# Ledger of designs, part 36: VHH binders against Formin-like protein 12 (FH12)

Target 1, 299 residues: Formin-like protein 12 (FH12), of Arabidopsis thaliana (Mouse-ear cress) (q9c7s1)
Amino acid sequence: MASNCEKMLSKIKIPLPDMLNAVLDLDSSAVIIDQIKNLIKICWSKEEMDRLRNSAGGDKEVLGKCEEIFGELMMVPRIEPKLRVFAFKVEYPSRVSDLKMWMHTIIAATKEITGSVKLFRIMQTSLTMQVLRGSNVECGLDSLVKLCDNVYLMHDFCKLLDFGNDLVHLEAASRIELETITNKMQELFDIEEEVNDEFLASENDGANFVGYRNVVHDFLCTIDGDKQLLNILYAEVGGLVNSYIAEYPSGVRFKEATNILTRFVETFYKSREEIERQAEAEKEILEKRKMNIKQNGNL
Key: E = the ipSAE of ESMFold2; O = the ipSAE of OpenDDE; V2 = 0.75 times the mean of E and O plus 0.25 times the DockQ between their complexes.

## First folded at step 14 (VHH; framework vhh_7qbe_3)

Design i3 (from g3 with T27R D29F; at its last look DockQ between E and O 0.01; V2 from the best seeds 0.00; counts 0 for: pae O 11.4 > 2, off the site)
Fold by OpenDDE, look of step 14:
Structure i3 (fold): chain B 299 residues (1-299), chain A 123 residues (1-123)
Amino acid sequence: as target 1 above (299 residues)
Amino acid sequence: QLQLVESGGGLVQAGGSLRLSCTASGRTFYMGWFRQGPGKEREFVASISSSGSTIYYADSVKGRFTISRDNAKNTLYLQMNSLKSEDTAVYYCARDLSPEQWKQLWESGYDYWGKGTRVTVSS
């Protein structure tokens, strides 16, 4: 495996001093995140530097460059935390965007599910139909599961009811784990604490780092705003999900419910398509028969 | 558990003003207002950061509502001006959540909101 130093040297687009300046300015426009990650790895231990020296196989040029990199890094107080802050800043917009997207998707899906009169009627009809047939079903969702497993029942059901695409976000929501959202939010908040710690620690870095402190402070303010929004959004997700689950008693998780519904919707549409194909085929047969009769009658 | 108590709701004529308050039993970081109108879903109204430096409004209330806070009193405010019939709702105060509360959110009952205060705008 190529050493971190070798990788850095191979991908250097800007001089190291300029890169460090970008880090101190939290300017992500000119720096590649992978380079920063490599620098972070280099900072982890003197042992790593020794390893790099050994791996260089005595190449003085490579060693010199590595030493130069290390020397430059050591001139900056708490360079590793600063690099981490910078790395976080680079990834920050994407992380926040993803969280927002996931939560909005869940909110939209949940609203669609709970607000769908058609879905409700389908579940009720399915439940009633199966109960009348002597099936052991406990609730609407359970009945949908059974419908999905019985092609004949589904076909009969599809002949009786029409279901439109009322659940636009259901499939997307079914792919999202609430736990993932929770974990990703927690990670974001944990890193925020690290940023804050670095901010506080940077007070002792001296007058030359006032600019750095200012940009870190601004970043913290940005995080504060987004955190608030994410918290509010998360609360809304939680409220909606809990409300939804409360309507379907005993042990059904949101993910399970969305999976059941997704499967049902897919199966329902497939069944409808099949029914339509069969109907068309029958129609064609009938038309052919009629034509043959007419032809034979004229003979 | 941190408690939120909303107050200031009431009956007001269209075009009128009302000021809502939310008092927290302890320190809060992120605060906001939600509302739920008749037959409508709960919707975001406004939010304010801990320092008060970051404020967001729903588009429907921009220019009419002003959110503020007094950290010394652990109190959140919503000044509502130029009220419309569409603003009729129960208004709920929102607080920040602890990391532990995030974990428990899906496992137990969700309690993010206060009891709410009713605002009725007559035409």
Scores: ipSAE 0.006, ipTM 0.238, lowest interface PAE 11.4, mean pLDDT 80
Fold by ESMFold2, look of step 14:
Structure i3 (fold): chain B 299 residues (1-299), chain A 123 residues (1-123)
Amino acid sequence: as target 1 above (299 residues)
Amino acid sequence: QLQLVESGGGLVQAGGSLRLSCTASGRTFYMGWFRQGPGKEREFVASISSSGSTIYYADSVKGRFTISRDNAKNTLYLQMNSLKSEDTAVYYCARDLSPEQWKQLWESGYDYWGKGTRVTVSS
């Protein structure tokens, strides 16, 4: 315990008053963040400090340093909750940005998938041709899986069209798990509860904390506004995803369907590139034969 | 040039029979029948190779339907026996197309699926 406290004390590089002022102003600089995380590790309860006193035989200088830091932290009412609100405020913009990005990617991809005439044509054609030839294919999505395994048929389909800009978000969407979005949204909503609890409790901290309370109030307003936006996006994601997967057999999930489409598009362009390589190789062979004919034709 | 013309549909009592015909223009490899019942997706019924040597049936019609073709007339047939109310649908003729023929169809704006021929099986 005393060795861990000594290690953490050595990590504090900014004067404690400056760090405490940064917390109370909710100042989010990157250097302050690392130092605040070290402070959170030092926020020991009275019981934890008493355990340290009882165990630290002969090492009064380490104990004295720990008690000095602890005493300064305890000058701030409810310092541990205030440190947690600070940490939440620091990480909050990136959490919201990630959620927005993930949900916009899914929205864009599902609109592209369901709106692509070219993808619909390939799925219709693939299903019809394979079923006519006796394949036990149940739907258009299954037909794409089978098509990926048939090099000659895939080469035929590569001649029919090019997707162009129809499916630009597909690969990015294939990496996103909807459960992760749901869990991350719940975490943000839990943060609102904790920030609100500190706002209410800080009412009795005194006139010195009116500025802090104003900043926390503004943060709560930001959280509430983002909550409204994120709920709108989540509802749109749900509606678009449900419509998209409803076109496939029951039990197919978003990630499964999207991974099949991503693999198909990758295989499609791999095959297209192979066709282009073969055409260039044949062009070079033809030019070599023309040169041989010219050399022999000078007789 | 890619025309398929279905005929032979009508109203029939359960247990009865009908024969559907489909006349094709141009080269015909695999040909077959699909059907679409009320409120249902279009589904495979049967197919036959150009030689007639390879035939496939959906499980729901095995033993009741017989597919055949007459290559001299470029005509595909579906003999439907022991008809059930579940067989009520619009029946569509289908065939293989080459990549160039698929591209031509898509560029012309005409549907691969024609009007079909309606079969109604009454109880």
Scores: ipSAE 0.443, ipTM 0.822, lowest interface PAE 2.2, mean pLDDT 81
ESMFold2 (binder alone), look of step 14: mean pLDDT 80; pTM 0.817

Design i4 (from g3 with R95V; at its last fold request DockQ between E and O 0.70; V2 from the best seeds 0.58)
Fold by OpenDDE, fold request of step 15:
Structure i4 (fold): chain B 299 residues (1-299), chain A 123 residues (1-123)
Amino acid sequence: as target 1 above (299 residues)
Amino acid sequence: QLQLVESGGGLVQAGGSLRLSCTASGTTDYMGWFRQGPGKEREFVASISSSGSTIYYADSVKGRFTISRDNAKNTLYLQMNSLKSEDTAVYYCAVDLSPEQWKQLWESGYDYWGKGTRVTVSS
């Protein structure tokens, strides 16, 4: 396996000085994130360099280049943290966007669920009827599960009920794990702290790093702003989800609830399609019969 | 349209008895009673099949309450004996809807539940 240095050398598209300048400018336009990640790895590979030196079969040219790279990197104070800051900056927009998207999806779905009169009516009526018949269902969600498991009942519902598309975000929400949101938010905040630490440490890096400090500062400001928004969204998610879960005695987790609902909706639509198909088939049969009767002169 | 009208509620002392009635506009396979106490969720009390052969009771009312029905009158009854303070609630009649009744209910947007009848048991 090629050493990290070797890998880096093989992937070098721009000169190292240019990369470093980009890092210090937090300019992601000219640098590939993978290269930065490789540089980060190299920073921790002092042992790897020693291994390369001690390897009887090492390419001297490669070693020389690696040493050069390492030397250049080491000329920058706290190069590893700076590289990490840069890497984070590059990934930052997507991370924030994803978090926002996920939280909005959950919020929307939860509001749709709780606000759906049709869904509520179905769940409550189904629950009541099942309970009357001696079922052990504890809540509306359980009732839906039972409906999903009973094709006959589902078909009856489909024939009678117009269940609309008022749960637009349900499916998407069912694919989102709340824990993931929490973890990713925490990660973002942790990295923010690292960025801040680097910012503080960079105060003594010298006059040549004033520009760097300025861009890092701006980045921190951006993070702070976004953090406030994310926290607001997160709080809203938490409130809605907790409220929703509280309405169900079974202690069903949000994910489980959304899964149940998703399954119900899917099953409902499938059943509806089947019914429609059958109806069409029957119509066709009847039409054929009528035609045959007419042809035979019986009418 | 299916209509449920509950009656028979009132104030009674602990240990006393009440008889509730529910008149339905039509017959259903199952009929039953639910109740909702103060600050509590609506809970199942009892149900009875059309033939009367199948009856279910909540554990909390077993041995004290008796559910019965008169299909000729489309009336459901709940004889409540040995009433306790915990039995204080609004009692609601429930029915197992036929497909036709479901359809009507769905299309009308009508509330499945009636007004209920209030039972208050004083200590």
Scores: ipSAE 0.634, ipTM 0.906, lowest interface PAE 0.6, mean pLDDT 85
Fold by ESMFold2, look of step 14:
Structure i4 (fold): chain B 299 residues (1-299), chain A 123 residues (1-123)
Amino acid sequence: as target 1 above (299 residues)
Amino acid sequence: QLQLVESGGGLVQAGGSLRLSCTASGTTDYMGWFRQGPGKEREFVASISSSGSTIYYADSVKGRFTISRDNAKNTLYLQMNSLKSEDTAVYYCAVDLSPEQWKQLWESGYDYWGKGTRVTVSS
């Protein structure tokens, strides 16, 4: 117990009064998130502190430090919920930024995929050509899977066009899982609920905490505004993704279809690189033959 | 430019027969038929190699449809017997193209598919 308390004390690098002042002011610039997470682990109940006191006979100096920290924490009503609200406020901007980035990437990629005439042409050509030759390909997407496995056919197709800027968000979108977005959205909604619960409960804390309540209220207003924006993006993602995957066989999900397209584009450009290498080698052979003919013709 | 001209469609009673033809340019390899029924996706019907030695049929038409071609006339045929209501569709001719022909088609902006020929099978 005393060894566990000593390990937790060693993780606190900022003076406790400074951390508590930053928490009550919700000043995210003064206290780093790691320090707050360590402090949350030390928010012991009166029962837990009494248990430590009864068992700490072999380490009186560690007990004294633990009691000092406990005393400071006990001066703040509902300190553990307040620490959690502060931690949420510190983490919040990055969580919203990540969600916006992920959803914008999926929106952009899906619009690019469904709007690319070049991609449509390759899929139509690949499907038609393979089916005419007896392949059991069901759709254009399936035909790309088979095309990736045939180097000679891929070489023919990669000479036909260059995608240019048609699919610039494809690779980034292929790394995003839609369920992760849903789960992260739910986490933000759970944060709003917890912040609101502390705001309501803090009305019992007295006049010394009016400043705290004002800052928590401002944070709640920020969350409400962002929640509205994120819900709009989430609905757009859902509509675009549903339209995109509806063009493929039943049961194909966003990540499956997008991974097939990503592999196809990667293989496509690797084949173009190989063709460029072969063309450079052929050009060198022709130039050497032209030099040999010119030398021999001058003799 | 590639042009696919389908003909021979019409209204026919169930159990009846119909013969489609397609005049096509630009291929020396596989030719075939696709169809698109009401509210359905375009689907493969049959294909035949340039020599006539390799023939593929969709399961739904095996034993009822016969594909053939006359290379001297550059014409593809589909003999459809024992027609069913589910055979109702617009029938499209398809041809195999070289990579150069595909590139030319795409640069021109013309569609690969022709207008097709409508087959309606009545009960």
Scores: ipSAE 0.506, ipTM 0.842, lowest interface PAE 1.7, mean pLDDT 82
ESMFold2 (binder alone), look of step 14: mean pLDDT 77; pTM 0.779
OpenDDE, look of step 14: ipSAE 0.590; ipTM 0.879
ESMFold2, fold request of step 15: ipSAE 0.451, 0.402, 0.437; ipTM 0.828, 0.815, 0.825
ESMFold2 (binder alone), fold request of step 15: mean pLDDT 82, 82, 82; pTM 0.839, 0.832, 0.833
OpenDDE, fold request of step 15: ipSAE 0.479, 0.627; ipTM 0.821, 0.902

Design i5 (from g3 with R95T; at its last look DockQ between E and O 0.61; V2 from the best seeds 0.00; counts 0 for: pae E 2.3 > 2)
Fold by ESMFold2, look of step 14:
Structure i5 (fold): chain B 299 residues (1-299), chain A 123 residues (1-123)
Amino acid sequence: as target 1 above (299 residues)
Amino acid sequence: QLQLVESGGGLVQAGGSLRLSCTASGTTDYMGWFRQGPGKEREFVASISSSGSTIYYADSVKGRFTISRDNAKNTLYLQMNSLKSEDTAVYYCATDLSPEQWKQLWESGYDYWGKGTRVTVSS
């Protein structure tokens, strides 16, 4: 315990009183999240401080610093909950921004996938061809897996077809785990409950905390507005994703279906790039022959 | 130019027989038959290679249906014996296409699937 307290104290780089004042003013402009996290880990009970006192033995300077820090923390009613509210307030804008970005990306990609006439026709063509040749392919998505394995057919499709801008968000969406969105949404709402609980409890903290309570109240109003938007986006994601994956064998998840499409698109464009390089190389050879003929005609 | 026209459908009593024909032009290697029953999705029935050496059947029609091909007449056939009520469907002729042929069909706006020919099997 004494070694753990000493390690945690070494991570605090801003004077503790300045950090505590920033927390109580809920001023996130100058405070770093790592310092707040370290302070939360130091918020120990009197029982834990007594364990430190008993285990420190001969290192009275470390014990004295720990007691000074704990004494400063005890001057603030319910300091650990207040630190958690502050940490949440610091991280909140990026949490909401990330959730919005992830959900918009999935919404856009899913609409592109289900709305692409070119993708539909390639899947239909691939499925029909493979079934006629005796393949036991169940759906268009399965047919794309088989198509990716056939370099010669892929090469032919790349010469004659182009998706254009049909699937712009597909790659970004393939990097997003839907379960991560669900978990991050739940974490945000659980933390909102903690902020609300501390707001209510702070009624008993005294007149010096009226400013704190006003800032937390305004923050809760902001959270409530964003919560409504995030819930609308989350419901839209769920509906679009469920419709998208319902066309495939049971147990296929969004990530699995989307990874098949991403692999297909990547293979398609890599093959197209190779074809374009070969065509440019042939053009350069013809231009060199053209210059050689011109030079021979002069000589 | 791809052109597939189905014919030979009609009303047949269960246990009976019927022969479907598909006149064809612009086909490549494999040709085959698909069918779509009432309220069902289109399903594979049978296919045959251009040489006639490779033939595939759906399990539901094995032993009862025979696919054949007359390349001199550009005609695909489906001999349907021992018909069951479950065989009631619109039957469609199909062929594999090169990606270039699919691009031509795509750009023209023509549907790949034609009108088909209706087979009704009465009990």
Scores: ipSAE 0.368, ipTM 0.799, lowest interface PAE 2.3, mean pLDDT 79
Fold by OpenDDE, look of step 14:
Structure i5 (fold): chain B 299 residues (1-299), chain A 123 residues (1-123)
Amino acid sequence: as target 1 above (299 residues)
Amino acid sequence: QLQLVESGGGLVQAGGSLRLSCTASGTTDYMGWFRQGPGKEREFVASISSSGSTIYYADSVKGRFTISRDNAKNTLYLQMNSLKSEDTAVYYCATDLSPEQWKQLWESGYDYWGKGTRVTVSS
């Protein structure tokens, strides 16, 4: 069983001291996150060191190197929390970016949906027509569902209505769960607290860690700034979603609404394509007929 | 251009009667009435086919309201009897649009719903 230490040793392209320096500088440019994760695992496994010691049949050189690694790690106060802070720093930009992207997507989609005059008209007219004919349609969204199931009606709408790309972010939004956003935000904030705890604890690490504290402090400041922005975006998302639900009292959840709309849009475009194809086919037939008539001297 | 003009609304006491009229610029297969009460969503009231052979009523108005149509006059009627406070609403006329009318509606930017006529039933 290749110990994590052995694996680490086999993959170490950078000397451990350099890695540790990178960690203390929060410099992610020189270190692979997987290596850091492996180091974190090593820190947790006192048992692994014992195993290595007991594996007397192993390569003495490897054991010596592992002991050296462990020794070097233990020289750094709270090395595990520091490694975790570093790992978080590496992942931080992507996490924040994803959250921003998701929230912006939802915001954009919601605005598109609520602001689409065309969509509104389609829903209203569809609903009205179906209800007039005795259909048990409850709301505009429900009417769209039924419209999707009625090829004839859909074709009529496609022929008459120029429904364009008014809902650009709808599909993307339909793939986003609000709960995911909430959970990911909370995770981010929880980790921030860990970073802060490490920062506070590092006050007594000595003069050699002043630089480390400075970079961690800067990182905390960055997180605080981003947190404020994320909270604003989150509030906006919540407001828009709530307003949407209020406007469409059918009790349909936002996710369900976006799914219905996505299906409608897809079906609409497919229907349009079919209509165009049929029209082309008819045109060809007519042209052939005309040609035949001309050839027979009837024109 | 499709135009729907509702009339006949007013203030009436509970138990009273009103007759609404809707004049349309054209005839369609189905015509009907919708209403929107205070703080409520717009709801279906009644519809009638061009021949008058098919009629639909909301359960809330069944037995009290009578929908009728005069195609020669392009006019839709709603006789409302035994009016209740719950019937207080703005009443709107609706029509089933032909494909051509749909096109015209879309191109003209017409709001499908007219101004409606207000019915207020006092207790």
Scores: ipSAE 0.525, ipTM 0.843, lowest interface PAE 0.9, mean pLDDT 86
ESMFold2 (binder alone), look of step 14: mean pLDDT 84; pTM 0.858

Design i6 (from i1 with T27R; at its last look DockQ between E and O 0.74; V2 from the best seeds 0.00; counts 0 for: pae E 5.7 > 2)
Fold by OpenDDE, look of step 14:
Parts: C-alpha cells; sequence; structure tokens
Structure i6 (fold): chain B 299 residues (1-299), chain A 123 residues (1-123)
C-alpha cells in the first residue's frame, strides 16, 4: 500500500511551497481539500516516515521526496493546526449554508402548518365526521392518520376538498432533525474555538506570519458574525416549535406531526389522482355508450 | 347554506337539569354535541344517527345526558340531568353531512362551528 506520502506525491499538481502559501493565506481557491487532508495525515505519520526508511523495498527517490515534504512542513510552526484551520475555512461556507437552510426550512414549514386555514378545516372536518360516527380519534392529527389508513374514507374526503399546495416546506422539514441542527451548530462553534486557539498561539510565530494572523483574524470575525445570525435563527426555531407544541394539545412531537402531515398530503394527492382517473374513465364509457345509442337509433 | 342554531343554555345549579336544542337547516345523517369548557379543549359529548338507532355518549356524560332528535323538525336535543360544575362549557351542535353537502360548504368557506350555547353550572 502506497504511503500517504506516495499518494500525495502522485497527485501533486501544485508545488508544496505554493500549497503552503495558500494555507497561510487561507486561499481555498488554489488548493484541493483532499490535498490538505493528506498533508494533515503526513503530519501525524512520523511513524510512517520511519517505516519508509526501514523498508528495504522502498523507492529511495520517493523516500527522499517524502522527507523533503516533511521537512518543509516542519519548518512551519504548528503546521497541523494551520492545516486544520485551512480545512475548516474551505468547508465553512457549506456548513453555515446548510444550517441556515435547515432552520429556514423548519421555520417556514412551521409557519405554514400553523397558519394554514385549509389544513385546520381539513383536520376539523375529518375529526368531526369520524367522532360523530363513533370513532375514538382524539385530535385532528389522529383523524388524519385514520384517513390515511382508510382508502374509502380518503377517497370520499378527496372529493370534498380543494386542498392545494399550502405546505410547501413540509416535506423538507420532515427530513430535518432538530438534534442534527443543534449538533452541527455545536461542532461549528467547537472548531471556532480551535481557530481562535491557533490565532492566539500564532502571536509568536514571527514577522513572517503577520499576514497569516490577519487573515485568520478576519476569518474569526466572519465566524462571529455568522454565529450571531445562527443563534437568532435557532432561537426562532425553538420558539416556533414550542408554540406549535402548545397549540396542539395532543402532545405530539413536532417530528411526528410533520411525518403525519407529510403522509397525509402524499396520500391525499395520490387519492385525488386516482379519483380523477376514474372519473375520466367513466366519462369515456358514458360517451361511448351515448355514441352507440345514437348510431343504433339512426338505424 | 347549512345553518346550525343552538339554544337552551343558561345558568343552572349543580344537580339541576337543562335541555339544549339545535336546529339545522338541512337533513343530516349524524348529529351531535360538542362542548368546550374554560381552558379546556373542545370535546365530544354525544351523537345520534338519523334513525336514532345508533347513539354514542362520552363517558363523562353517560347516564346523565340523553340525546334525541326530531327529523321532521330537523332539530337535535340534549337533555342534561344531574349537572355538575365540570359540565360548564359552551355547547356546540355538529352535523355529519353528505359528501355533497360538505363539498358545498367547503367551497363556500363555511365555518363549521356556530356560536354555541353557554351552559354554566354553579356550585
Amino acid sequence: as target 1 above (299 residues)
Amino acid sequence: QLQLVESGGGLVQAGGSLRLSCTASGRTDYMGWFRQGPGKEREFVASISSSGSTIYYADSVKGRFTISRDNAKNTLYLQMNSLKSEDTAVYYCAVDLSPEQWKQLWEAGYDYWGKGTRVTVSS
């Protein structure tokens, strides 16, 4: 198995000095994240270097190159933390974007659910009809579950209701776990702390690292700004979810509610499509009959 | 347009009796009563089929309340005996309409729940 060094050497499209400069500039445009990850691995592979040295079958030329790479890396104070900071910088936009997207989706879905007059009417109608007929349903959501399980009732219900796409974000929200949001936010903040630690440690790296410190500082400022925004969004999510729970006395968890609603909406649309198909088929049959009658009557 | 008009509510002492009425503008298969007490969710009270052969009661009102209907008058009744403070609520009439009737109401933006009639039982 080719050593990490060998693998890296085989993929190196950019000279190491240039790569290191990119790392110190936090310039993600010039370097592929996989290369950085490989460098991080090399930093931990002192043992690997020793293995290469002791390997009777190793290409001396490759070993020499690896030693050169290692030597160059070790010339940079705390090269591993710096590489990690760079890696984080590369992934940072996507992580923040995902968090924002998830929270916005939940916010939007919750607002849609709580604000949907049609949904409310559907649940109310369903519940009332079922309860009057002796069903043991306890709440609107429960009634929707029952409707989903009864094709006959669903078909009848679909004939009654003009239910449009009022819950645009419902499906997407149903796939999002609140715990995931919390965990991902925490991870982001933990890494921020690492970046800050590296920033503080870099104070004594020398005059050649002033530029590096400046870009890291700027990055920290960016993170701080985003953190504030994320916290605001998170607070809003929490507030809305709590409000939802308060409004729906059934004690159904938000995720469960979104799942029930998603299933209902899907089943509703499928049922409606089926009804429409049947209606068209019936219409065709009737038309054919009428045509036949006319033809026979003229004979 | 379907109209439901509840009446008969009022103030009554615990142990007393009250009779509620609901007049519907059309025929329905099932009719029933719901109630909503202070700080409570709306709950089922009783329902009756068109023929009167099928009746359902909430456990909390069994033996005390009697639901009946007059189809000729399209009127639903609820005889409430042995009233308790827990029976204090706004009582609402509900109907199970035909699919066609529901469709019409849906299209018209019908609010299913009327004003209800308030029943207050004093201790």
Scores: ipSAE 0.686, ipTM 0.921, lowest interface PAE 0.7, mean pLDDT 87
Fold by ESMFold2, look of step 14:
Structure i6 (fold): chain B 299 residues (1-299), chain A 123 residues (1-123)
Amino acid sequence: as target 1 above (299 residues)
Amino acid sequence: QLQLVESGGGLVQAGGSLRLSCTASGRTDYMGWFRQGPGKEREFVASISSSGSTIYYADSVKGRFTISRDNAKNTLYLQMNSLKSEDTAVYYCAVDLSPEQWKQLWEAGYDYWGKGTRVTVSS
């Protein structure tokens, strides 16, 4: 609508030369990029432009300003690909940071799981007890599932040890899907191809785009460096996950294994909390009985 | 405080027999035998309850191995007959742990498994 275009334009406080400089320098915020994309979308809508032209009164000034801005933006060769490069550049630091954090979390959790003496001893004890009693357990992880289902045995284990410090990354790792990491890596590298294609296509855009091409070149160099780092982390994740499966065969995928371990840890601490609550409630009941006896004995 | 002492292992010809013993620190409900062959994972062999009324065997040893216990001596036995080369392993004794036994083992820093007794079956 005409009021939507006027509202959007009134919120743009950047002079037209500064908007063009943002496109040329790739030096902009996500807000500026969204404003440019919305302006182009509105200007490309012939229906919306015709509505602006047919409006009474002062809408001629809004229409003229929109057409001037659109005309100058459309002089930019391959403006739509350039805007996509802008959007990617804005998103890029967050995408890389998320991937690094996710992969570091999985690496840390896997090393904690394989290195926890306390977890190893619990799994061996639970497995041995279940097998000795004739239970049909397949592995140490399966025995932990059965341990979680046995309230009395879990209660006894809660009195003996605290291994939460051994597995500090486990909960965070249990929420991470390996397929999500793989998909996000592929998305990042597919977008890298688009950025590279625009860099090559911009070779003949002229002297006004030398600054743009320098920024895109520097961005591609950053992407290449991060790609190497991300691939190293991804290979380490794959190696540790495969080594975990080999050392602790369970017949289940990594995410299922971390979910079983997370459930065990949560059930363990829930049982400790219940023990503490019951002890406090019993103490309060005894104190109330003690006070009632004193009052009745004094009467 | 908890101690398991296995004995009776040795070298034997295929088709021969051996008897393993394990002495535990006190009376337990279930006791049993596990084994670990060269390059293999540890596997269950047999278990017996304190009364002897409940006995389990791995399929690979049924009819050849007999588990028994002497509660007066707190000793577990494994009679191994008709031995095969695939029975070559280190044999470990295990007990059904009480919460107090688990706590003592953990505080002492001892492994759940004993040192085991080696059985080698030659062809």
Scores: ipSAE 0.177, ipTM 0.693, lowest interface PAE 5.7, mean pLDDT 77
ESMFold2 (binder alone), look of step 14: mean pLDDT 83; pTM 0.850

